Miniprotein binders against q9bqp7. Designs and how they scored, part 18

Target 1, 240 residues: q9bqp7
Amino acid sequence: VPQNWFPIFNPERSDKPNASDPSVPLKIPLQRNVIPSVTRVLQQTMTKQQVFLLERWKQRMILELGEDGFKEYTSNVFLQGKRFHEALESILSPQETLKERDENLLKSGYIESVQHILKDVSGVRALESAVQHETLNYIGLLDCVAEYQGKLCVIDWKTSEKPKPFIQSTFDNPLQVVAYMGAMNHDTNYSFQVQCGLIVVAYKDGSPAHPHFMDAELCSQYWTKWLLRLEEYTEKKKNQ

## First folded at step 3 (miniprotein)

Design L10
Fold by ESMFold2-Fast, scan of step 3:
Structure L10 (fold): chain B 240 residues (1-240), chain A 82 residues (1-82)
Amino acid sequence: as target 1 above (240 residues)
Amino acid sequence: SKVRVTIRIEGVSPEEAELLAFEIAWLAEELGLEVEIRVEGDTVIIEIEGLDEYKAIEFILRVRELAKKYPGARVEVRIEED
């Protein structure tokens, strides 16, 4: 149990939009500062088995592709992910769309993969937007906040070359989602409450994406794990 | 009480040892345990410290079950008071 427990949900907030909420999705810019990001906290507190899996994967890829080939591969994976997020932001934005400017970005296998998920997404409230938990002192950049099948969710878009049908196979992704959720629920730049999460794993070959829905109970369970990782990060930083 | 566990798995090929190590890493993640894993050729070595005795037994049983998928795998376990 974390020593500095703090609730993920804010009892002063509702999941219903009010008249003062902006009509367009929020996009608060991420400001660089000393406060750690969600991704930094998770990277600095990986378990020994997570580090082992990552290192073994790297060695296997280097063996198959060579050191230069591995660097090119990882750079391309990162770029594909970034482009996928940019395409989704354009598709979900009510203003100038990617469809009007660049049709080729919309024809990727990843975009084809998520089509059936996108049909169930509506009521977009935030896109590529910064969140900060003022009390717990961390920041993040979330992908999307929208209704999925009628439920307001923090949605995280992931790309993968291989199927990941189980939530357990996505390592720290659930922790990322609840970290963003808890920050947003307590961030003064936002007025609404999010209680659900959705991790969408899209595939390069266009195979149907796997949605991993997280209800309020599951989010609360992962929130406790996130608080433990944040506590570990804080302790490690004090000892450096 | 808290115990330290060392699990050594032999009798598999080097490729099987790598696959088994991966599966054990995923199992540890699933169970919320911090486990040190090493692969030395055809041998997998797993070390875990500061674990409750009952959780240690559960982990050991799950590892033994996983190793059954690999013909010839021999599992050796050492438990010490931590």
Scores: ipSAE 0.014, ipTM 0.574, lowest interface PAE 6.9, mean pLDDT 82

Design L11
Fold by ESMFold2-Fast, scan of step 3:
Structure L11 (fold): chain B 240 residues (1-240), chain A 82 residues (1-82)
Amino acid sequence: as target 1 above (240 residues)
Amino acid sequence: SKVRVTIRIEGVSPYEAEWLAKLIAILAEELGLEVEIRVEGDTVIIEIEGLDEEKAKFFIELVRDLAKKYPGARVEVRIEED
């Protein structure tokens, strides 16, 4: 199938801070629309291998925890992830304060895990903010845009629980990051350019989080793969 | 029939090699396989011993499919009777 390529970076934009840049992080609400989200595109274009691995993991967990135990486990993982993101948003936002009780409740592991990464994060531009690629017509909700070690990045926070790791689109994480990046770079609600990505995997036991940095060249490579997934999604829906 | 498998992936950047090794480790764990993974610059080396031939072939195909997502990656496989 013929493909039409679009650049991830916007030649009309600079990565330098401008007077027009907001002094507080942007938080644009995600509007539910008929246009696909990044998550939907990725879920609808999973490879046979990805589907098999997810089903294998599910069967293994059910075997060990039982059906009800599996439901409780997955619900707890999602709740912990939500609380982790809420805590990070509060920590990174200068005008929002995390309540003392909530902060104490959440910092049992994941927040400790990510402390050494947070020391290198500054200049937050966006938190839990909606992006839309106006030309390619897809939407997403990104976690964070901030400087990591001096480089402006789309940052994606992930949680991992041992000894039973939960796989949530691990193979698609780089695609998710560059999809958000490309959307933000072509979204009129934003005025700056992002060229780097960062995937941070935080651990429940407080073990140091693993940062996976993506430079501009790597982002461009994954952008090409994202465009193929988007094209596949479009063809799949067209041939319904 | 038990086999020994060696998979060598070349032609990726050192960063990609480290990331690919981590993804392969996750694949092996989810399949209940014990594997030895080494990264040597731009090369990822995976060794498995005592594996059923059918499971070995399945894992090899998963690794090949994963490697196809990395530009320039070349996969070499060696299967020997254990």
Scores: ipSAE 0.000, ipTM 0.149, lowest interface PAE 14.1, mean pLDDT 76

Design L12
Fold by ESMFold2-Fast, scan of step 3:
Structure L12 (fold): chain B 240 residues (1-240), chain A 82 residues (1-82)
Amino acid sequence: as target 1 above (240 residues)
Amino acid sequence: SKVRVTIRIEGVSPEEAFELALEIYKLAIELGLEVEIRVEGDTVIIEIEGLDEEKAEEFIWRVLELAKKYPGARVEVRIEED
């Protein structure tokens, strides 16, 4: 158990998604400051075992592709992920006209992969929006908040070149989602409460994306683990 | 280099621990590895010796993927020179 426990859900907020009525999805800009981001906290608190597995993966890729090939590969993976997120933001935004440039973004295999998930997504409340937990002192940039199969979710879009995910994404993705959720639920820029999460892994070859739904109980379980990682980060920072 | 790997998986129900242990045992057979697996209540403990680093990495990765199917599972991996 964390020494300084804090609830993921805000008892002062409505847990009925339709009680809030934003006319347009929120897009709060992320400002750089001294407050740590979710990704920084997670990266700085990896276990020795997680670091070992990541380094082994990197070494194997370098052996297969060469150092220059590995750099090109990782750069391309990053760029494709960025384009995928831009395409999804465009698709989910209530834009009245789809321009030719936006249609070109739709041709990605990743977008093909996620089509069946998008059919179940509605009621978009936030897109590419900054969250801050003022009490716990962390920030993040979430991808999407929308209803998935009727439930309001923090939705995180992931890309994978292969059906099998990158080893480091195995446990930290749920922590990332609940960290954003807890921040949003306590951020004064937002008025609604989110209790569910969704991680969607899209594939480059267009094969059907894998949705990983997280109900309120599962989110609460991962929230406790996130609080432990945050405490570890805070302790490590005090000793530097 | 040859390594010894100990994997400890906590936070699953006793019934899930047994199911997970069986899946890991089947995985070990598939990979041609001789493993020792113990179930202690809600905890699964896997011990294996004499692994090449490549085989260790593959085994650990596959075990992490199996544990992913059990929400609440907490995995600790210890790797030592053998």
Scores: ipSAE 0.000, ipTM 0.144, lowest interface PAE 18.8, mean pLDDT 77

Design L13
Fold by ESMFold2-Fast, scan of step 3:
Structure L13 (fold): chain B 240 residues (1-240), chain A 82 residues (1-82)
Amino acid sequence: as target 1 above (240 residues)
Amino acid sequence: SKVRVTIRIEGVSPEEAEILAKYIAELAELLGLEVEIRVEGDTVIIEIEGLDEELAKWFIEFVRELAKEYPGARVEVRIEED
């Protein structure tokens, strides 16, 4: 249980659209400063078991692929993820110019993988947009806020190579989603409330992506865990 | 304290069950754990003996997180003192 609890949802906000909402999805740029990012907090507060597993995974991969092979592998995973996110932003943006710029960006197996999920996504409100929790003092860059099967969600797009998945992303991904949600719900740059999350795992071979839907109750459970991680981070910083 | 853990993952396709089993086997090898993993159609069964209670809790949570990537997957856990 966290010592200082703060609500994930903002009772002053609604998930209903209103006339003052912008006609295009919001894209607030992330300003880098001393305020910690969600990813930084999570990386700095991994459990002993998570750290142990991650290091064992790294050593095994290095043993299998060699130092250069491991660097190539991790660089390729990063680049594929970046291209996937750029393609999704283009697809979900109402701006036709972005879609026309690079057709090659739209043809990856990962994009094929998410087609059935995209059919259920509408009402996009934010894309690649910065969030800041003024009270809890953290920042983040979320992928997407849109309706999934009629429910407004923070949507996080993940790529996975089934034989060699990224262990860290699997462990903390729900925490990442609720951290963005809580920040957005209390960020003055946004006027609406998000109560649900969606983690979409896309596959390189075009196999159907797996959606992991998080309802309000599940989000509240992970929010408590996120508050504990944030508290741990803050205590570590104080001792510095 | 040492425990015996049985994890049952149900509600996945046979193909997904094989993928889960392979990933869990690789994880067990990384941790130096000797685990028994069986795939029975749409069900993955994982059995571990002689596991430290804290490591058992972590491993169970890891498996639960993995299962969340598969729609319809249901995870049942049984922990017994060794």
Scores: ipSAE 0.000, ipTM 0.148, lowest interface PAE 13.1, mean pLDDT 77

Design L2
Fold by ESMFold2-Fast, scan of step 3:
Structure L2 (fold): chain B 240 residues (1-240), chain A 82 residues (1-82)
Amino acid sequence: as target 1 above (240 residues)
Amino acid sequence: SKVIVWIEIEGVSPEEAEELAKEIAKLAEELGLEVEIRVEGDTVIIFIYGLDEEKAKEFIERVRELAKKYPGAEVLVRIEED
């Protein structure tokens, strides 16, 4: 149990209480540079096992591809992920923002992979939007908040090349989602309550994406683990 | 308690990795488990979500037994609360 427990859900919030908020998805810019991000906290608090397995994977990849090849590979994976997120933001934005030029962004195998998931996504409330937990002092940039099969979710889009493992991304993805959720639920820039998460893993070859739905109970369980990681980060920061 | 299981098997040839992956897939089907299996060159990677801790332990031991058929195979396991 974390020493400094704080609830993930905000009892002062439910479904959007303020009628007539703009129907355009929120896109709050990131305004902090000193406060730690969710990704920084998770990267700085990897377990000894996570560090070992990641280092072993890197060494194997370098042996296979060479140093330059490994750098090119990781750069390409990052770029593909960035383009995938940009394409999804374009697709989920109001139809008036979808121009003919955007069609080229929709040619990716990753976009084909998520088509069946997108059919169940509606009521988009936020896209590429900053969240800040005012009490716990962390920030993040979430991908999407929308209804998935009728339930309001923090949605996190992930890319995967089927031959490669989900190191770090797989194990920390639920923590990342609940960290964003807890921050948003207590961030004054937002008025609604989110109680569910969705991690969508898209595949480069266009194979159907895997949706990993997280209900309120599961989110609460991962929230406790996130609080422990945040506590560990804070302790490490004090010792530097 | 539900757990997430990650298994990495290395020290085999790429052809042996492919064969081992098929055997593990059959084992998962036998146990009624939905698992994600990937072959990366000479490594077999297995991922399971939402598995009961007791069943996870059983599956891991069965995978270790299958891996013994492949000389040099090293099984690395990570278990994390789901």
Scores: ipSAE 0.000, ipTM 0.154, lowest interface PAE 13.6, mean pLDDT 78

Design L3
Fold by ESMFold2-Fast, scan of step 3:
Structure L3 (fold): chain B 240 residues (1-240), chain A 82 residues (1-82)
Amino acid sequence: as target 1 above (240 residues)
Amino acid sequence: SKVRVYILIEGVSPEEAEELAKEIAKLAEELGLEVVIWVEGDIVFIEIEGLDEEKAKEFIERVRELAKKYPGARVEVDIEED
């Protein structure tokens, strides 16, 4: 059990929409400061397993593509992910006009991949929105908060060329989702509670995306693991 | 003293990696050990914690023997105090 254990859910919050909830999805800008982001904490506390896998993957890719080819490949993967997120924000924003949408973004294989997931998404509450855990002192930028099959979820959109049919294949993604969830539930900028997570892995060739639903119990299990990573980050920072 | 063991196996095909992972899972069950095993393409990674040094050495040697069935397999081991 982490030394600085804190609950993921806020007993003063409800996951049900009320009449006073904003009709427009929230989009709070992320302000950089000395408080660490979820991404930084996870990057600085990678497990020995993750470090070995990353090092071996880099070696193989550099051998195959060359150093410049590897840089181009990774830059292209990052750019495709960014464009995918921009397209999803556009699709899920109720006030965006058709003239403001990039037709080419909407026709990508990744967007085709997620169509069957999107039909089950409604009640969007937040898009590309900043969260801060006021007590545990970390920040993040979450992709989406919406109802998936009737349940309010933190939804994280991922792109992959390799199939990820099991949640175990998504590595730190569950920790990222619950970190955002815990922050949002204790952030004064938000009034609702989220208790479920959803990781959606979309494929470039348009093959059906894999949804990884996380119920409240599973979220609580990953939350404990996130708190251990946060504790490890804090200890490493003290030793610098 | 308790130790944590990391085992990385490379040099096999993705199909061979899956089969090897299944054999290692069966070995762990037979030895009464709780191990974390995952496959990433052509790589098998194993993590086990809370073992005494003698049990750790036994497990490592049994995994090395299983890997010998796969001609291209390369086994890398790291042991840390738990």
Scores: ipSAE 0.006, ipTM 0.272, lowest interface PAE 9.3, mean pLDDT 80

Design L4
Fold by ESMFold2-Fast, scan of step 3:
Structure L4 (fold): chain B 240 residues (1-240), chain A 82 residues (1-82)
Amino acid sequence: as target 1 above (240 residues)
Amino acid sequence: SKVYVIIFIEGVSPEEAEELAKEIAKLAEELGLEVEIDVEGDTVIILIEGLDEEKAKEFIERVRELAKKYPGARVWVTIEED
């Protein structure tokens, strides 16, 4: 149990189907500051197992591709992920611009992979938007908040060249989602309550994406683990 | 379908980790499997590459059974396509 527990859901916000507030902007830019990001906290508090697996994967890839090949591979993975997120932001934006989108962004195998998921997504309330937990003092940039099959979710889009995500992202995806959820639920820039999460793993070859839905109970379980990681980060920072 | 398996067993004493590693090595030999076993203090690490998925599942289950003999032992498993 974390020593300094704080609830993921905001008791001052409605538990009914959440209504959108038209005064809330769709996208709030992430501001530079010294407050740690969700990704920073997770990176600095990796478990012994996560560190070992990441190092093992890195060594295997370097052995297979060479040092230069490994750098090129990781750069390509980063670029593909960036393009995928840009395409989804474009596709899901209710303020779609009349300016033509990059054709290559819209025709990737990853976008083909998520078509069946997108058919069940509606009521978009946030895209590539900054969140801040005012009490727990962390920030993040979430991908999307929208209704999936009628339930309001924090949606996180992931790319994978295989059916399973790469080792580094596999362990912390649920923690990342609930961290964003808790921050948004307590961020004064937003007015609604999110109680569900969705991790969507898209595949490079266009195979159907795998949705991992997280109900309120599962989110609460991962929230406790996130609080432990945040506590560990705070203690490490204090000792430095 | 070939898989890559990594097993971590934590929460045992260093002496228990060495003993558990020996028992796992015997199990692997009995099943005709080539495994890499490393002991780091109170942690046993097992690596298997190029293993048939059904054989991997059987081995993992048998390892979990062995770990139950050690109070406080926690088993963590990851399986990747090879």
Scores: ipSAE 0.013, ipTM 0.365, lowest interface PAE 8.3, mean pLDDT 79

Design L5
Fold by ESMFold2-Fast, scan of step 3:
Structure L5 (fold): chain B 240 residues (1-240), chain A 82 residues (1-82)
Amino acid sequence: as target 1 above (240 residues)
Amino acid sequence: SKVEVLIWIYGVSPEEAEELAKEIAKLAEELGLEVEIRVEGDFVIIVIEGLDEEKAKEFIERVRELAKKYPGARVEVIIEED
């Protein structure tokens, strides 16, 4: 159990649309500061099992591709993920227009993979937007906040080389989603309440993406785990 | 239905970890399985690739039985589809 427990949901907020809410999705820029990001906290508090799996994967890839080949592969995977996120932001935001030769961003296999998920997404309220938990002192950049099948969700878009039909295969992704959710629910730049999460795993070959929906109860369970990771990070930082 | 299995054992002394690893290696040999076993201090890490789900469950159960000989031992298992 975390020593510094804090609620994920804000009793002063509603998930209902407010008449004063902007019609354009929010996009608050992430400001550089000394407050740790969600991704930094998770990366610095990986379990020994996660570290072992990552090292094992790395060694196998180096054996197959060589050191230079491995570096090229990982750089390419990162670039593909970045382009996928840029394409989704463009598709979901009428405010953003891409009129350059990067039209190919919208035609990737990853975009084909998510088409059936996108049909159930509406009411976009935030895209590539910064969140900050003022009390717990962490920040993040969330991908998307929108209604999925009628429920307001923090949506996280992931790319994968292999099928991931089970949420357990997504490692820290559920923690990332609830960390953003808890921050947004207590961030004064936002007025609404998010109680659900969605992790969408897209595939390069265009195979149908796997949606992993997280209801309020599941989000609360992962929130407790996130608080433990944040506590571990804070203790490690104080001892440096 | 091929799977990859990762077994993580902890809560034992370094000496117990070495003993347990040897017992698991013998078990793998008895079952005709090619297994990667690593001992890192007081941790025993076992990795198996390309295993049938039925054989994976059998091996996992046999490993849990061996670990019961060590009262402090905790066993965590991760199964991934190939």
Scores: ipSAE 0.013, ipTM 0.459, lowest interface PAE 7.8, mean pLDDT 81

Design L6
Fold by ESMFold2-Fast, scan of step 3:
Structure L6 (fold): chain B 240 residues (1-240), chain A 82 residues (1-82)
Amino acid sequence: as target 1 above (240 residues)
Amino acid sequence: SKVLVVIEIEGVSPEEAEELAKEIAKLAEELGLWVFIRVEGDTVYIIIEGLDEEKAKEFIERVRELAKKYPGARVEVRIEED
């Protein structure tokens, strides 16, 4: 797709507060369709470097834990991430007053890790909500849309088992964020525009989470790369 | 032709690996390159794709130069057609 045919930002929308914006966070359910999800597109268009790193990591973990130990480890990591996301949705949702909160989930190390980030999050507009880019024909389920330090962001919550050296160069996380952003900005179920992204890496031991803020310029750069991945996915699917 | 470059640096302490990774990240930023860098214990992994061979060789030489600051560092390079 040409770089200027499908902009990430919608010129028909404003990022300013609008009286017609919903007062409660949106939670649009994901409808199962033949339309590809952001995660499927990214998984099926992994670069050679990503495939190499994943295979190396898998080999080392299997050598360390054994095949059964590796399966148990990956299952536990997945469950921890799911519980972390459930806890965050509960914390950020005004409906928490109408739902019983799991107190144990709210006191996990991951939740402790993000406390300093949460103090700067307000004006929640969407939680665990489906987005669809109606023109580019892809879907996704975003974690959160809220103001971070006064800027409206698509926020993606990530977990790390323990503090590790920071990855200096980006994997697919920023592509995921901008894909959700572009979809939301062109989804008729939403009326506002988001121009910034935030990736928050939380740690199991409660160490302070690392926030990665993406301004409008950076989001535009990653959007171009996302469009290339989407184009690659579409070409591969046509040849299957 | 575009190439995939994989660089593995071993023979350093975990603390030295972290420091070296930071220096390599700064170098990549200065050269305007998108490089994947990961530290696993005492090993630094550097992966980059989509570069012409000449640009790849230039980056590799700069990385080797940085690694010389760390006694015992061993740099292994793999170049594959992208």
Scores: ipSAE 0.012, ipTM 0.367, lowest interface PAE 9.1, mean pLDDT 79

Design L7
Fold by ESMFold2-Fast, scan of step 3:
Structure L7 (fold): chain B 240 residues (1-240), chain A 82 residues (1-82)
Amino acid sequence: as target 1 above (240 residues)
Amino acid sequence: SKVEVMIIIEGVSPEEAEELAKEIAKLAEELGLEVLIRVEGDTVWIYIEGLDEEKAKEFIERVRELAKKYPGARVEVFIEED
């Protein structure tokens, strides 16, 4: 059990909209500071399994593509992910923010992949927005907070070349989602409560995206694991 | 469809981990599978790729059976489409 246990949900908050909620989605900019990000914590506390898988994948890719090919491949994957997120933000934002050149982004295979998911998304409350957990001292930049099939979710958009039909294949993504959720639920910049998560894995060839819905119970289970990773990160820094 | 499988076995002694790894290597040979096995202290990692889902399920269950012979062994499985 984590020594620094803190609840993921805030009993003083509701998932229902109130009069103080803005009519446009929140987009709080991420401020650089000494407080660690969710991604930094996860990167610095990778499990032995994750380290082993990463080493195996890297060796295999370098053997297949060569050193220069590997660098080009990883750069292209990063760029494709960035463009996918930009397109989603444009789609989910007020129409006045869309520019003519954004039409090219809206017709990618990744965007085709998520169309069936987007049909079930409404009530967008935050897009590309910073969250901070003031008590646990971590920060993050979440992709989206919206209703999915009537439930308010932290939604994380992922791109993949290979199908990911199992939540287990998404590795730390559940931890990332619940970390953002816990931060948002205790961040004074937000007034609502999120109890559910959604990881959406989109495919370049336009194959239907795989949604991994996380109900409140599953989120609570992953939250305990996130707290252990955060504790490990804190102890590691103290020993440096 | 083809899948990748990672199996992690924890909660055994270092001596038991080495023995378990050898048994799993023998099992892989019997099934005609190429597996990557790594032992680090009290933990055994098994990685295999390019498996049919049916073969993957058989391998996983056979590994779970082997692990049951070791008190305290905990088996965690990760599956990914190839």
Scores: ipSAE 0.000, ipTM 0.233, lowest interface PAE 11.4, mean pLDDT 80

Design L8
Fold by ESMFold2-Fast, scan of step 3:
Structure L8 (fold): chain B 240 residues (1-240), chain A 82 residues (1-82)
Amino acid sequence: as target 1 above (240 residues)
Amino acid sequence: SKVFVIIRIEGVSPEEAEELAKEIAKLAEELGLEVEIRVEGDTVVIMILGLDEEKAKEFIERVRELAKKYPGAWVYVRIEED
């Protein structure tokens, strides 16, 4: 696949607000079919390093917690992440009824962790919204599109129980963000252009979240790597 | 920029894999390299951490030489940048 024929940014789109943009954040539902999701592509093309680290982590956790304990732990991590994303969608939604629930969400360490980041977030354009790259034929569900410190970003919210994100997921987080960005920029359901990414790692103990900002140049670099992962996925499917 | 090196050795017996892992651990210690070693049946997987590039290259070469002592052993090396 020629990388220069599939740019991350759409030259026919502006990065400035359009007067015709919706006043409420977009929430396009994800419709699954034979088209691969970003998550599936990344899971099916993990490097040997990523597989090794994930397997080692699982082995250590099972040794510490036992089989049942590990299952309960992973279930709780999943539930905490789900609640965190639901809370953020509620906080960032302009609807009054959703905002009324904000006070209860402050009891979460993860929500406390992101408070200083949220102060710099405005102009929300999409929340929990489906994207599809119509030419490259992949789909995804992004967390948020909003202005962070005046720059329109695809924002991805991550949870971590430790002061550092899990090393396994860190390798793919930038790829996930740029995959969503490229898809949105070429999806007819959207009219604007996103050129920046933001990965926010929130901590369970309420320690200040760590923002990882990605400018246009960095996004372009990771886009090239995402295209390679997409090619690997397509080739593996042919060989199966 | 950080580099991760993964060495995978396949085609040894389980007993040979365990012995090879011990020899590789000793070699890493001699070179002052931090490594993680895992034995899975007939396979030994090594990850080099905290990279000193020159020492890592020497370690890889020495591991390849050690593997030659084991009939059927095949060594695969991957270098990945963070």
Scores: ipSAE 0.000, ipTM 0.126, lowest interface PAE 18.5, mean pLDDT 76

